# VH-VL binders against q9fi13: the designs that were tried, part 2

Target 1, 266 residues: q9fi13
Amino acid sequence: ASLSPEVSPLLRAAHHTVDNYVKSGMIIGLGSGEASDFAIRYLGQQLGSGSLHNVVGVPMSARSASEAAKYGIPLEYYRDGVQIDFAFHDADAVEENTLIAVIGRRRSSQEDDYILKQKSIVKVADEAVFMIKEEQYKAGLEGSIPVLVQSLNWLAIAEEIDDLYLGDAEVWRRASVENEGPLGGDFPIVTSDGHNILDVIFTTPIRSLADLATSLDKIDGVVDHGLIIKTRCTVVIAEETVVRSVTLQTSALEGGVRTYGQTLQK

## First folded at step 1 (VH-VL; framework fv_lerdelimumab)

Design E4
Fold by ESMFold2-Fast, scan of step 1:
Structure E4 (fold): chain C 266 residues (1-266), chain A 122 residues (1-122), chain B 109 residues (1-109)
Amino acid sequence: as target 1 above (266 residues)
Amino acid sequence: EVQLVESGGGVVQPGRSLRLSCAASGFTFSSYGMHWVRQAPGKGLEWVAVISYDGSNKYYADSVKGRFTISRDNSKNTLYLQMDSLRAEDTAVYYCARDSYYDFWSGYPDYWGQGTLVTVSS
Amino acid sequence: SSELTQDPAVSVALGQTVRITCQGDSLRSYYASWYQQKPGQAPVLVIYGKNNRPSGIPDRFSGSSSGNTASLTITGAQAEDEADYYCNSRDSSGNHLYVFGGGTKLTVL
C-alpha cells in the first residue's frame, strides 16, 4: 500500500535530514526552498516539544529567516567567524558521484537570490546536506549555471563565457522582469552585494562540474557561481515512497561513497 | 508516552506453535514499522523480523525464515509473531520494538517493550 | 550475510574515557545505532544516526563512524554506565535486513 497522497517526498527528505544530522547545542545553517521550509518547521516543532534544545539558526535568506522566526527557532545572522556545525539546503541539481551541487537557478520570485551568502554558509559549515528530488540527481547535467559577475564589465565577461562554451551554452543576463533574450534587457537584476547574474544555460550535457567550476573561477570579473563543492557533504534524495542518502567520503582508502535508503515521516 | 506490551509467551514443546502479541499505545501505530528482536538467556540481541507500517513488506532473519510469520492489525494497534515448528534454540525473551521510520529501510528500533519469555523444551 | 563484530568485554576506570567499537562491511553504507542494556531490563537507545542522542541520554555519550567502523564513546564514565552495549545496523544482504553486534560488556572499575 502507500502513504497519504498529500505527503510531499521533500517532506520525508527534510524530516530524515533533521532526525539524522541535527543535535542539541548545534548552530545550524538554514537553507532556502521547499525542503528547507519543511526542515525549519520540523526543527521548530522538535525545539518546542523539548526533543531538541539549544539550537541556533543562521538563515541563508529572508525566506529562511521568516520561517525560522515563525516556528520559534532562535536566530544568529551570518558574520565572519561564525562557527556553523551543520547546514541544510535545497539544490537545483546535484552531479551523481561527485555530489557537486547547483544552486541559484532563476525562480518566479525575484527574492532569495543570495548566492554568495548561501555558498558562504554551506562552505563554512562542518557538514552539509542537500535535499533534492530524484530527477535532480544525475550525471550529464544540463541547464542554467548562475554566475555572479562584476556589473561594470558584465558584457565583456558574458562574451568571454560565451566564447569559452560556444556550441554548448547560451549566456543570458538575468533581468528583473523575465526576459527570454540571450543578453537580457535594460533592467538587470543587481544582487544585494552589487553584482549581475549571468545564466549560463548548457544545452549539452556537462561532463564535469568540477572542471566547469575551475574554468569559471579563472575568468577575470567572475565573482562566484552557483556550483558548490563541499568535502563533508550528504545528498538526501526524495524518491516516491523512500528517502535515499549518499555521503561523499574524501578518503578513497575507506571505500568512498556511502548510500542510505529510508522512508521517513514523523 | 510510547508503550509496547508483549504477551503470549510460555512453555511449549518442540515442533509446536505459539503466537506472540504486542499491544502498542502512545503513538500512531499505523505510521510506524515494527520489529521483533529476541535474546536467548545469557546471550546477545538477535533481530528476528520487521514489518512495514501498512503490512505490505515483511523480512525475516535467516534463522526463522519459513517458520515465523510477522503480521499486524492497525485497527487494534497490535503486532503479532506466529511461531511455527519451534526448536530449542528459539528459547528467548522476545521484544517488540518500534521502527524509527514508516519503512524499515535504514530505520532502527527506537522504543522497546519489556519482553515476553518463550521456553521451548520437552 | 554481513556480521557486526564487537569485543566481548571492556573495562574503564571511573571518570575515564572508553571507546566501544563495532566493525562490519554494512557500516560503509549505513550508520550504527547503539543500545544500552542493564540486567533484567529492555534495551535503551543511546545513539542513533551518525551521532544523535535521544532526549534524556547524557552528553557524555557520543558516536562516530568511519569506513567499516562505528564507535560509541563514553567520556568521563560513571558507575551507572556499567551495562552491555550493542550496535545495530542495516544489512543489505538478502532477507536478513538488520544485524546486531555480539555485544560488549562494560565494567566500570
Scores: ipSAE 0.000, ipTM 0.399, lowest interface PAE 18.5, mean pLDDT 83

Design E5
Fold by ESMFold2-Fast, scan of step 1:
Structure E5 (fold): chain C 266 residues (1-266), chain A 122 residues (1-122), chain B 109 residues (1-109)
Amino acid sequence: as target 1 above (266 residues)
Amino acid sequence: EVQLVESGGGVVQPGRSLRLSCAASGFTFSSYGMHWVRQAPGKGLEWVAVISYDGSNKYYADSVKGRFTISRDNSKNTLYLQMDSLRAEDTAVYYCAKDRGYSYGLDYFDYWGQGTLVTVSS
Amino acid sequence: SSELTQDPAVSVALGQTVRITCQGDSLRSYYASWYQQKPGQAPVLVIYGKNNRPSGIPDRFSGSSSGNTASLTITGAQAEDEADYYCNSRDSSGNHLYVFGGGTKLTVL
């Protein structure tokens, strides 16, 4: 059946995710974004009808906490030692074949404060699903990669990143209020733990997100970044009339070389 | 290769107007603030004006405020300086300069054009 | 309003160290940037922030900042370093946002 103009393709992706990955008794990381909003609503409806029971949500953002409360999902806040069975989240983009996700691109200042928390919840979950539109699943991704940096040394860190990606990326310190400064970049966002966010905006296709993550991780003063490498993950891709699911298969080590496969399902 | 090429300079009479252009290439023009800096013959550098990356914010040196207007056309990768009510003291080489500031208080001019000479003479 | 003060001239013997100084109240709040200008040429950025060099600028150039003073140091001056050097800083007084120092002419003997 064709999708109604009023119904987001992400609605179908969200329902698919809940139907196939959520079971009674689970502790679930609740992502942030349009698809996550649909998933939270649907999950709440299934709890209310009795189709699911004993599900607890761990919210990745104030947005997800608010949605969960609205639809009657019991909440438990993230703390050291919390066991998370499953997490779903919206991704800004996903690299084809590797399933490395990009999160934390600028949409609202409130969500920017939660990059580290979102990444931690996704990483600690036994399994994760990224819900994404078809146009954001490709090789050769461009655009912003957010990087969390120590505030005292942020300029030196920015210069080191700029030098690594000469001609390929622009580095900007994310401002809390756009257009307040004469040049932009005034009044930086400071996360709850005292860090700044650098937007590393790639103007040429990124050949490998894995290499980028490795390079960023080597820089002294980089706290974290918006690249998520998750061993057990599935990407649920919202197409106009169908949902496509891609799962990263277990790697095989042969002759010192690892190879990875993917399983495509509709 | 980052290139900035100024044009539009020349000899003008006091009280007249002149428009300078700066053609930019080799970087994403729409992502950076742009400056005009001038230098009178045998004298030092003087900052003239700045425009934000999207054109929404503009600031001017006290000596030119109300007479000069900075603007940009991001679709053409071009910066402009409209100079009205020109005075002998405005005689200078005018440089286009690219801003590369990461934040408040750490602004600097990483690339400069070759300059265009404006002579206000009667 | 704010201004940046530089000595108009300084000399250094070939291979020796020279320090060019910039003073102003804005330097208590903002880092200076330094520009080299040779006759008939556009200025070239040599130092920005506390002590950062653009690609292609020799290691002999360094910067420092303390209180209301910023300094450009050339260790082991070469003949090609002979030029005018300008400091620049942000000015927080009104809409006049940037101020250049008067420039220092470096002569390499």
Scores: ipSAE 0.000, ipTM 0.432, lowest interface PAE 11.9, mean pLDDT 84

Design E6
Fold by ESMFold2-Fast, scan of step 1:
Structure E6 (fold): chain C 266 residues (1-266), chain A 122 residues (1-122), chain B 109 residues (1-109)
Amino acid sequence: as target 1 above (266 residues)
Amino acid sequence: EVQLVESGGGVVQPGRSLRLSCAASGFTFSSYGMHWVRQAPGKGLEWVAVISYDGSNKYYADSVKGRFTISRDNSKNTLYLQMDSLRAEDTAVYYCARGLRYFDWLSPFDYWGQGTLVTVSS
Amino acid sequence: SSELTQDPAVSVALGQTVRITCQGDSLRSYYASWYQQKPGQAPVLVIYGKNNRPSGIPDRFSGSSSGNTASLTITGAQAEDEADYYCNSRDSSGNHLYVFGGGTKLTVL
């Protein structure tokens, strides 16, 4: 009969990702989140044992940098022109078939939420993997889509977004503390780059993340958003008994989406 | 049909060495992580060591670290435990156990041998 | 080294439901696996992952996990279920070590 390990599904996804995508000599974008923590620890162990050599990490967050240092991964910090061969990251959700990822949703356990840094590292990497749980992979996603906006005119930008998605989403300025209401009170989060974060909370299924990204990109004062469209992308989906991989293939000759599955049967 | 057969147990004096073997059959040995787990007479289970499918990763319980060495020979489908500087507290039945194919060095232990008794006495 | 805590004994009447629990911080990151051991025999894996049974394990055995606690449930206990039950989990500290609970002796009355 088939077996599944006693380990967290995200641990299995993390190990699968490192085993199949990380090669000696690579410069690797180090994601942030539970699965990324497992991947960083495992990568450090592979380097320590000599199974991998000459790997350098580019951290997407202070959390990633701290974990990498803890497990002995040499670091290089992101700067213009840095070559990144591969990146792995957690995602809050991934749209079925398109493999468009949502990142940057508020989590109580995450101190740094640098959408721009995370997105830049993922997009500049030659190839990227998102590690997610099964329930995070579906069509018709709901919930928060974080949007980075210029602080000076954030209210006008929020009103424009609210008008675009009236009846479908609520727009909230993210506060440094909870319970500040939709405007974020007196304590809005300001990123290191001087931007505010608007949580565009969809209460109805989003029909197309690609259309949403295009619409948000057209708004004056929107700096960026938590939607990542990555051409060379694989999603590693952690299920209870198996790890499933879905790879986006967008070549002019082939096109389409390829599904890879692995089971723990003998 | 998976089979694990331990051998090499016996009576040994404190400070001496003993080498245990576990012969595997009925599966592709080189695709699985392997564990040693022990049980003192009348006591509970205690994990001892694990080795990855290719032998590149090895981890030990603090109680045996620096004294025991786990190894494997994939060409012979055999797992080993070299036990040095044996102590009375190492007296136990030693079980060989198979890890998972995908996670070559991770729990759970889906198949176990019948065990081999090691008695450390003066 | 008891990172995982189990009660040493539990009793259940024939045909009734019993729950054996295991607690430890590693269970926040890793699912527990459960092993049945009868006198003079090697342990047998009965549950792994969250709630998976190996081939040949009766469906009366089930597992659950919440926070730092894992549970093995036997619904409709049979006389043959009388045994010691051990939980097992990985060390969450990054050493890739493994730890067993102290074991729970199940008596079927």
Scores: ipSAE 0.000, ipTM 0.376, lowest interface PAE 21.2, mean pLDDT 82

Design E7
Fold by ESMFold2-Fast, scan of step 1:
Structure E7 (fold): chain C 266 residues (1-266), chain A 123 residues (1-123), chain B 109 residues (1-109)
Amino acid sequence: as target 1 above (266 residues)
Amino acid sequence: EVQLVESGGGVVQPGRSLRLSCAASGFTFSSYGMHWVRQAPGKGLEWVAVISYDGSNKYYADSVKGRFTISRDNSKNTLYLQMDSLRAEDTAVYYCAKDMTTVTPYYYGMDVWGQGTLVTVSS
Amino acid sequence: SSELTQDPAVSVALGQTVRITCQGDSLRSYYASWYQQKPGQAPVLVIYGKNNRPSGIPDRFSGSSSGNTASLTITGAQAEDEADYYCNSRDSSGNHLYVFGGGTKLTVL
């Protein structure tokens, strides 16, 4: 990192990610978010200077496509069967030790970002990096877990989720207009595929994101959710003066999962 | 004010050579892949060639491979098509076109087109 | 070895919906872009990347893709939509080669 201590920690995390994980000839899944914007800009600069060659981006959102075009990154759009060598993305939170990421939490931005495309690209990639701030990496995560549901039976699905997490979470149908209450009133958000988004807002620490994902996956009418389980991933954690990385490793011989932590300093 | 202007077309005898130029303005020319597309009188569009943003990669339609050479001069914001060993079947309006969103040639579309320049190969 | 096939002509009544189709094996792997061309004019990009519209293209134009087929749909056709329409995609060989369909002449009755 050759950047001033006053520069954003996410910018350092983004530069670290590109410098250490992107190689010439790769097809790269381009994430969405503050750190991804920095990574896309930096990747474009590396291509323009000739430090990287023959890199193609696969955008996860209209935002990432726009940023990539602005900084001159060649694009291919995601199709089933596309090989992706590496992907980087922001996350709303990451569970310590398991490296399970939460994406898709409600923002003031009205961009038509949807969970399915982002998850598909990350999962298809041979390796992925999540770039997050230090406060987003912990055990016992709280807050919203977005759940994509079939619109026809959304209320029954919401009631089933509410029953499963009674006393631990509130279930709200995401509305295009604020303050519509848990049912979302007459203005629910409907994705391009015709689905609703339920915000399952945990008010107590979630003991296991893996168990939560398994439970949500079993519910009839749940299309998908904002939890990403990736077998080959690294989390690049932006701290005040350093970048820390944690890599998830799986071991077939030991029948287990190990995490390796590294702290990079300027 | 994003514009592409072709020039260099004209009447030429079979077996001769011609060089077409395409002058670009209103965008960062060096950031985009560029195409040549032709259209014979009363016929459909036929893709001819593409060149990457830095000129390092070039691809040609089989009908022109070995006879045509695409090139660019980023310092002059100009695209070229060198046409050798011209045949009557090369008679067409030649358009230059800009890639929409990419630095190298990819599959999203050509968003800006020139007005075209007519090449007539006549014996 | 790869080609894109379009019907040479189609007609639609004013205000009705028309679908122009493009077929080729490459469309299983790559999206089609669509161009409108009026007599004596350069082509105009109307759809790219399956179903994206460039700025200034009316919302009555939409694209779709399924299997080896791409379609351009014009909902509520207007007189000004009378033109030739070309699909364009990547060659099935996987190289950076483009192929145009033969074009479809749309007549608005």
Scores: ipSAE 0.000, ipTM 0.381, lowest interface PAE 19.8, mean pLDDT 83

Design E8
Fold by ESMFold2-Fast, scan of step 1:
Structure E8 (fold): chain C 266 residues (1-266), chain A 123 residues (1-123), chain B 109 residues (1-109)
Amino acid sequence: as target 1 above (266 residues)
Amino acid sequence: EVQLVESGGGVVQPGRSLRLSCAASGFTFSSYGMHWVRQAPGKGLEWVAVISYDGSNKYYADSVKGRFTISRDNSKNTLYLQMDSLRAEDTAVYYCARESGSYLPMAYYFDYWGQGTLVTVSS
Amino acid sequence: SSELTQDPAVSVALGQTVRITCQGDSLRSYYASWYQQKPGQAPVLVIYGKNNRPSGIPDRFSGSSSGNTASLTITGAQAEDEADYYCNSRDSSGNHLYVFGGGTKLTVL
């Protein structure tokens, strides 16, 4: 068997994730992104056929809520104390060995930005899976790390971040209109809680996402960021013809990683 | 039930060598990074060296780099510190310590320590 | 390598609150861990991360961190808390390079 040219590699990663991690009776955190859309659709089909039963979804975004409703998955609103057995999500990138995920990079002006909600649901879940493409999994990640900041005094916070990563990153306030000028122009995105988003764009390889997360957390006025650190985590990597699974083996040094490959689909 | 027991300390002349051992029990030794930390009499703690869980990565304090070698034998659950070209300022109690970590809050810390072994470098 | 600075001595009256402070540039990037050492004994971990306690450490011990400063607070100091306290952090200049503060001797009056 081989992967069809008409089938997205993320489709196989999504099916693998649902087949191996979702069981009847679970409350599932429903991620946002291309792979999550495939996983939601497939989960809905399994519920419709009776192959799975008594599964409730907790959506991480309006996109995931809409897809879940479309495919008949019962939904529960995220609230304090909700039990989540498992969560799946897309990631913009994942650091090799640590399995620290980057989320919340701008994909489309029409997509919701729910960094806090996504991060909370993933953290509350007993186990999480990130579904990514092969090129998104590596050491020395570059690119945008979204940072949520208090809107009052956002410029002083941006300047502090800029000083901290001088020569390594550019800091931009995310605009509501895509491709607006430096520092976000006249119309910044404002989250439901009244916060701005800074895109901290690393132009040199980030040595450690864990160290970066700690540094950002220490800055007064930083509310949160797009780095997700999940100790019970598996990354399902969509390769050209196979799906590769990497599960975190936690230690303070390196973080050992177990790799499991699934063979070709028909 | 985690135990770390250091041995190999003693009195040694300057320029000589000593090898310290740390016998680990009560946990999966091969899953943890391990450290040596020393303390001169009446002084504070000083980090000496670290070795990764599989022995592939090693780091040393500037004061001992080129003279000390950290190693481990996971089949024997034992950590070693080979100390060459010993100096009077190497006189200290040497502690073996297990590294643990948490990702958020991101912290690396020493959750278990041995009782220490005294190394005295004197003429 | 980075230096961590602690006051060499501090005193507190029985039942009162004391704060032990650790300062250094590495603390901007890494959370400190705190160790209690009594005479003739090995160090014991009391706080790690921003404010986490190992099992068996009393809740009167707490930690805080802001900028280049980390603090260990003992609320309602007891006689058995008399000891030397050391902070430790990773050196921001390199991987897994660690630095200890000079230590603070706590006297409980």
Scores: ipSAE 0.000, ipTM 0.394, lowest interface PAE 19.6, mean pLDDT 83

Design E9
Fold by ESMFold2-Fast, scan of step 1:
Structure E9 (fold): chain C 266 residues (1-266), chain A 125 residues (1-125), chain B 109 residues (1-109)
Amino acid sequence: as target 1 above (266 residues)
Amino acid sequence: EVQLVESGGGVVQPGRSLRLSCAASGFTFSSYGMHWVRQAPGKGLEWVAVISYDGSNKYYADSVKGRFTISRDNSKNTLYLQMDSLRAEDTAVYYCAKDEYSSGWYPYYYGMDVWGQGTLVTVSS
Amino acid sequence: SSELTQDPAVSVALGQTVRITCQGDSLRSYYASWYQQKPGQAPVLVIYGKNNRPSGIPDRFSGSSSGNTASLTITGAQAEDEADYYCNSRDSSGNHLYVFGGGTKLTVL
């Protein structure tokens, strides 16, 4: 009946997200990940109890579709022209203050690559929430930035990226088997659209995800990447015993973008 | 039927103490944070105090901090407000109210969905 | 240190739409919840978490939020909607955990 203090922080973040952002009548982008699984389960419970009604989910992955079906959420699959009122998603990391999200890092599960679908759904939604753990919200992010590239010239594209970030990043072609080395061996992952994934693994802090996105976009043969820049965006941060939310909003009074926070008291 | 019933109000002189009780029924009391909210005659609502579902966290409005103590007994489904060093400005109807959202740890707040009828406290010289 | 400011009174004709507003710095960070109170009665939660209605609250009640402003909209106001309306939000100033607006008395003409 009651939740203990040992309940997963992501469960609290998920419940906070559904309670504050999901309204009856909405079409909701259903994210993928541990927090999204909790959010989907909770949303299904709210629909079952009658606290919410007339909500339709648009799944970002096979995982989210499966969870939504399990908990009785009506589904509509993504296609051009679908209006999405709100989306929630897990992020691998979020840059402090800019709220630029990193998605699509290699997961332990044998999940199909859905980076393009995830980005499309998040970007077309009127408002989005990323649910993350406290340690994933910081400046100077390191680690993998997944980059989708055309398969025909993947090696030349990888060499260009490697030259551009020489000393700062390692470039690996993602393989279906983890231990294939940087070229990905004979078993590279190929997305449904025929693209390869390059993991650009930053070993030094990334100073600006916005600048990184811009530089990646300029490379011939780069199709897209795991960086999401979303104007109407809130990040719900799961801390040990509380959740905190940070919202990015444009301010005419300051002639720029302001960040607003919400913290449940410790 | 979900209900909250306050008791313990009355007329009291400045500097004295009163203990308010709020009896809960019809829901799992131990799963919800609980609030005290007051309203002076002819005035608006003023939040007073909150207690987490398990009693481990308590927060107070500055106007009552150090004088009031919120507590709960989950085995009896009862919320309490111990009011010490009462002042004329404490005169109000005191409502107990339940958090709408059930959570493992307060301070999750999504609104107060169930309120008692209130109990009047008059601090008069 | 942030207060929530509401106009003390507003009027609406029967069947028309009225918008009650709440302003304060805390609303940039926190969504408002809204309470209806009739004379001699306890408050009733009508909107929470920006625009969620508790079970039993008519769909003519809706909420919205933008910048430092939260609004309660009643479309097709009815006689029974005549009441005082209070906004409520979280105060992160470190002094108070929750703050109510001063209340708006709605008269249905």
Scores: ipSAE 0.000, ipTM 0.384, lowest interface PAE 19.9, mean pLDDT 82

## First folded at step 4 (VH-VL; framework fv_lerdelimumab)

Design G1
Fold by ESMFold2-Fast, scan of step 4:
Structure G1 (fold): chain C 266 residues (1-266), chain A 122 residues (1-122), chain B 109 residues (1-109)
Amino acid sequence: as target 1 above (266 residues)
Amino acid sequence: EVQLVESGGGVVQPGRSLRLSCAASGFTFSSYGMHWVRQAPGKGLEWVAVISYDGSNKYYADSVKGRFTISRDNSKNTLYLQMDSLRAEDTAVYYCAKDLPFTWGSGYFDYWGQGTLVTVSS
Amino acid sequence: SSELTQDPAVSVALGQTVRITCQGDSLRSYYASWYQQKPGQAPVLVIYGKNNRPSGIPDRFSGSSSGNTASLTITGAQAEDEADYYCNSRDSSGNHLYVFGGGTKLTVL
C-alpha cells in the first residue's frame, strides 16, 4: 500500500508561531501539548542551526521540560520575579472574540496536572500565543472546566459549583493516575500543593467564560481554575490549508484585531 | 468484592414506621455518596434518597420528603432509611446503591444490594 | 420535574444489533446511566456518562447521547442480554433529584 504522511495543521501553526513571535535573546514560556511539542522541536532546530541564539525556555510542564531537553533548548525554571518575554501554549479551547483560553482538561491518566504553573507562566509573559485547531475556537464552549479546590472541603465546594450551574454541568472529582486500592483507581488526584481538581463538565453552551471565571473566583475554597484571561494574546488557529491569527490588543484599540493568514512558508 | 446487604424489610401497617439498614463492605464506605432506590411489584425503578459521604447533605424524592430520613454511620459502614407515616404506595423492594467513584450529583450507581421487601398493608 | 421516556418493549434476533432509547429534557444537561435488571435480581450498571463501561461489562454494550436523547446499543445481542433496561438521569428541575425511565423489556429471539 502507498501511504504519504499528512502534515498536522498544528505543525504549521507551531512553525508559524515560532517564526513570527520568537526572537533571539528571548526568555520563552514553553507550553504543553501537541502544538507545543512541534514548536519546541522547531525552536531547537533553529537554535542548532544558528538561525536563533540566546533563547532560554521556561517549561510549563514535565512534558515541555523533557521535549526541550531532547532538542537542546537551555532551560530555566519559573520562580517569582522571572522575566518572560513570550509564551506559547496549547489550549483545550478558546472563546471566540474574547480569546479566553481553557486549559488543563484531562487527556490521559498519566498527564500533567500543572494548571497553576501553566497559568502563572502565561499570565507573567509579556505576550502569549495559544495554538489550537479550528474546531476549538468558537462561542458557546462545552466540556470540562478544571477547578482547583481545597481538598478538605471539596464536597462543599462541589455543591456550591453544582448549585450555580444546575442544569448546565456535571461536577466530577478527578481520579488519580493508576491505583491498586480495593476498587482500583479509587483515589483523587492531589496536586503538589495539596489540592483536588474538580472537572466541571458543561453539557450546555457556556455563554461567557469571563462571567464563569468571575463566578468561580467568588467561591470560598476555589484555589484557581483552567480559564486564562490574558491581555496581550494571539490565537493561532490551525485550519486545513490556512493558518489564521486572531490578536487581542487592548492598548490603543478596545477589542481585538483579526489577521487572516496564508499557508506557512517552507 | 463490593457488597451491599439490605435488611429491616417486612410487613407493616399504614401509618406505622420502619427502619431499613444497608451493611457495606469491600470499599471505603466513608468516601461515597449512598442512595436508596425502590421498585414496586411489577413496576419500574424509583429513586428515593441520597446522602453525601460525610452525611452533611441529604436529598429526597418529593413522594417521600417529610416522611423518610436517610442517615449513615461511617464507623459501622452502615446506611439507614427511617420510614415514617408509611402508605400503601410505599410497598416496594428497597435497594441500597453506591455512587460511582469520583462523582457526586451525576446519578451513576455502580453497585446495588439485593434489596429488602417492604409491604405496607392491613 | 422532567421525565424520561422509554419504549416499554423491544425485540432483537440473536447476534443482531438493538438500540434502546431514552428521551427527556434533562438529557440536554446531564448524561444518562443505564441499568440491566434480570428477574429477581438487583440492577447492574452497564453504561454511564456519554459512553463509559464499568469493569466487567462486555464491549458489545455502548452508549450515545445527542440533544434530549440517550441510547444504549447492544451489538451482537446474546441470549443472556434478555432483561429490563432502565435509563437514569439527574432531574434538572431540582437539586440532586434523579429520575428513571419507565424501562424497556428486551426480548432476544
Scores: ipSAE 0.129, ipTM 0.642, lowest interface PAE 6.6, mean pLDDT 85

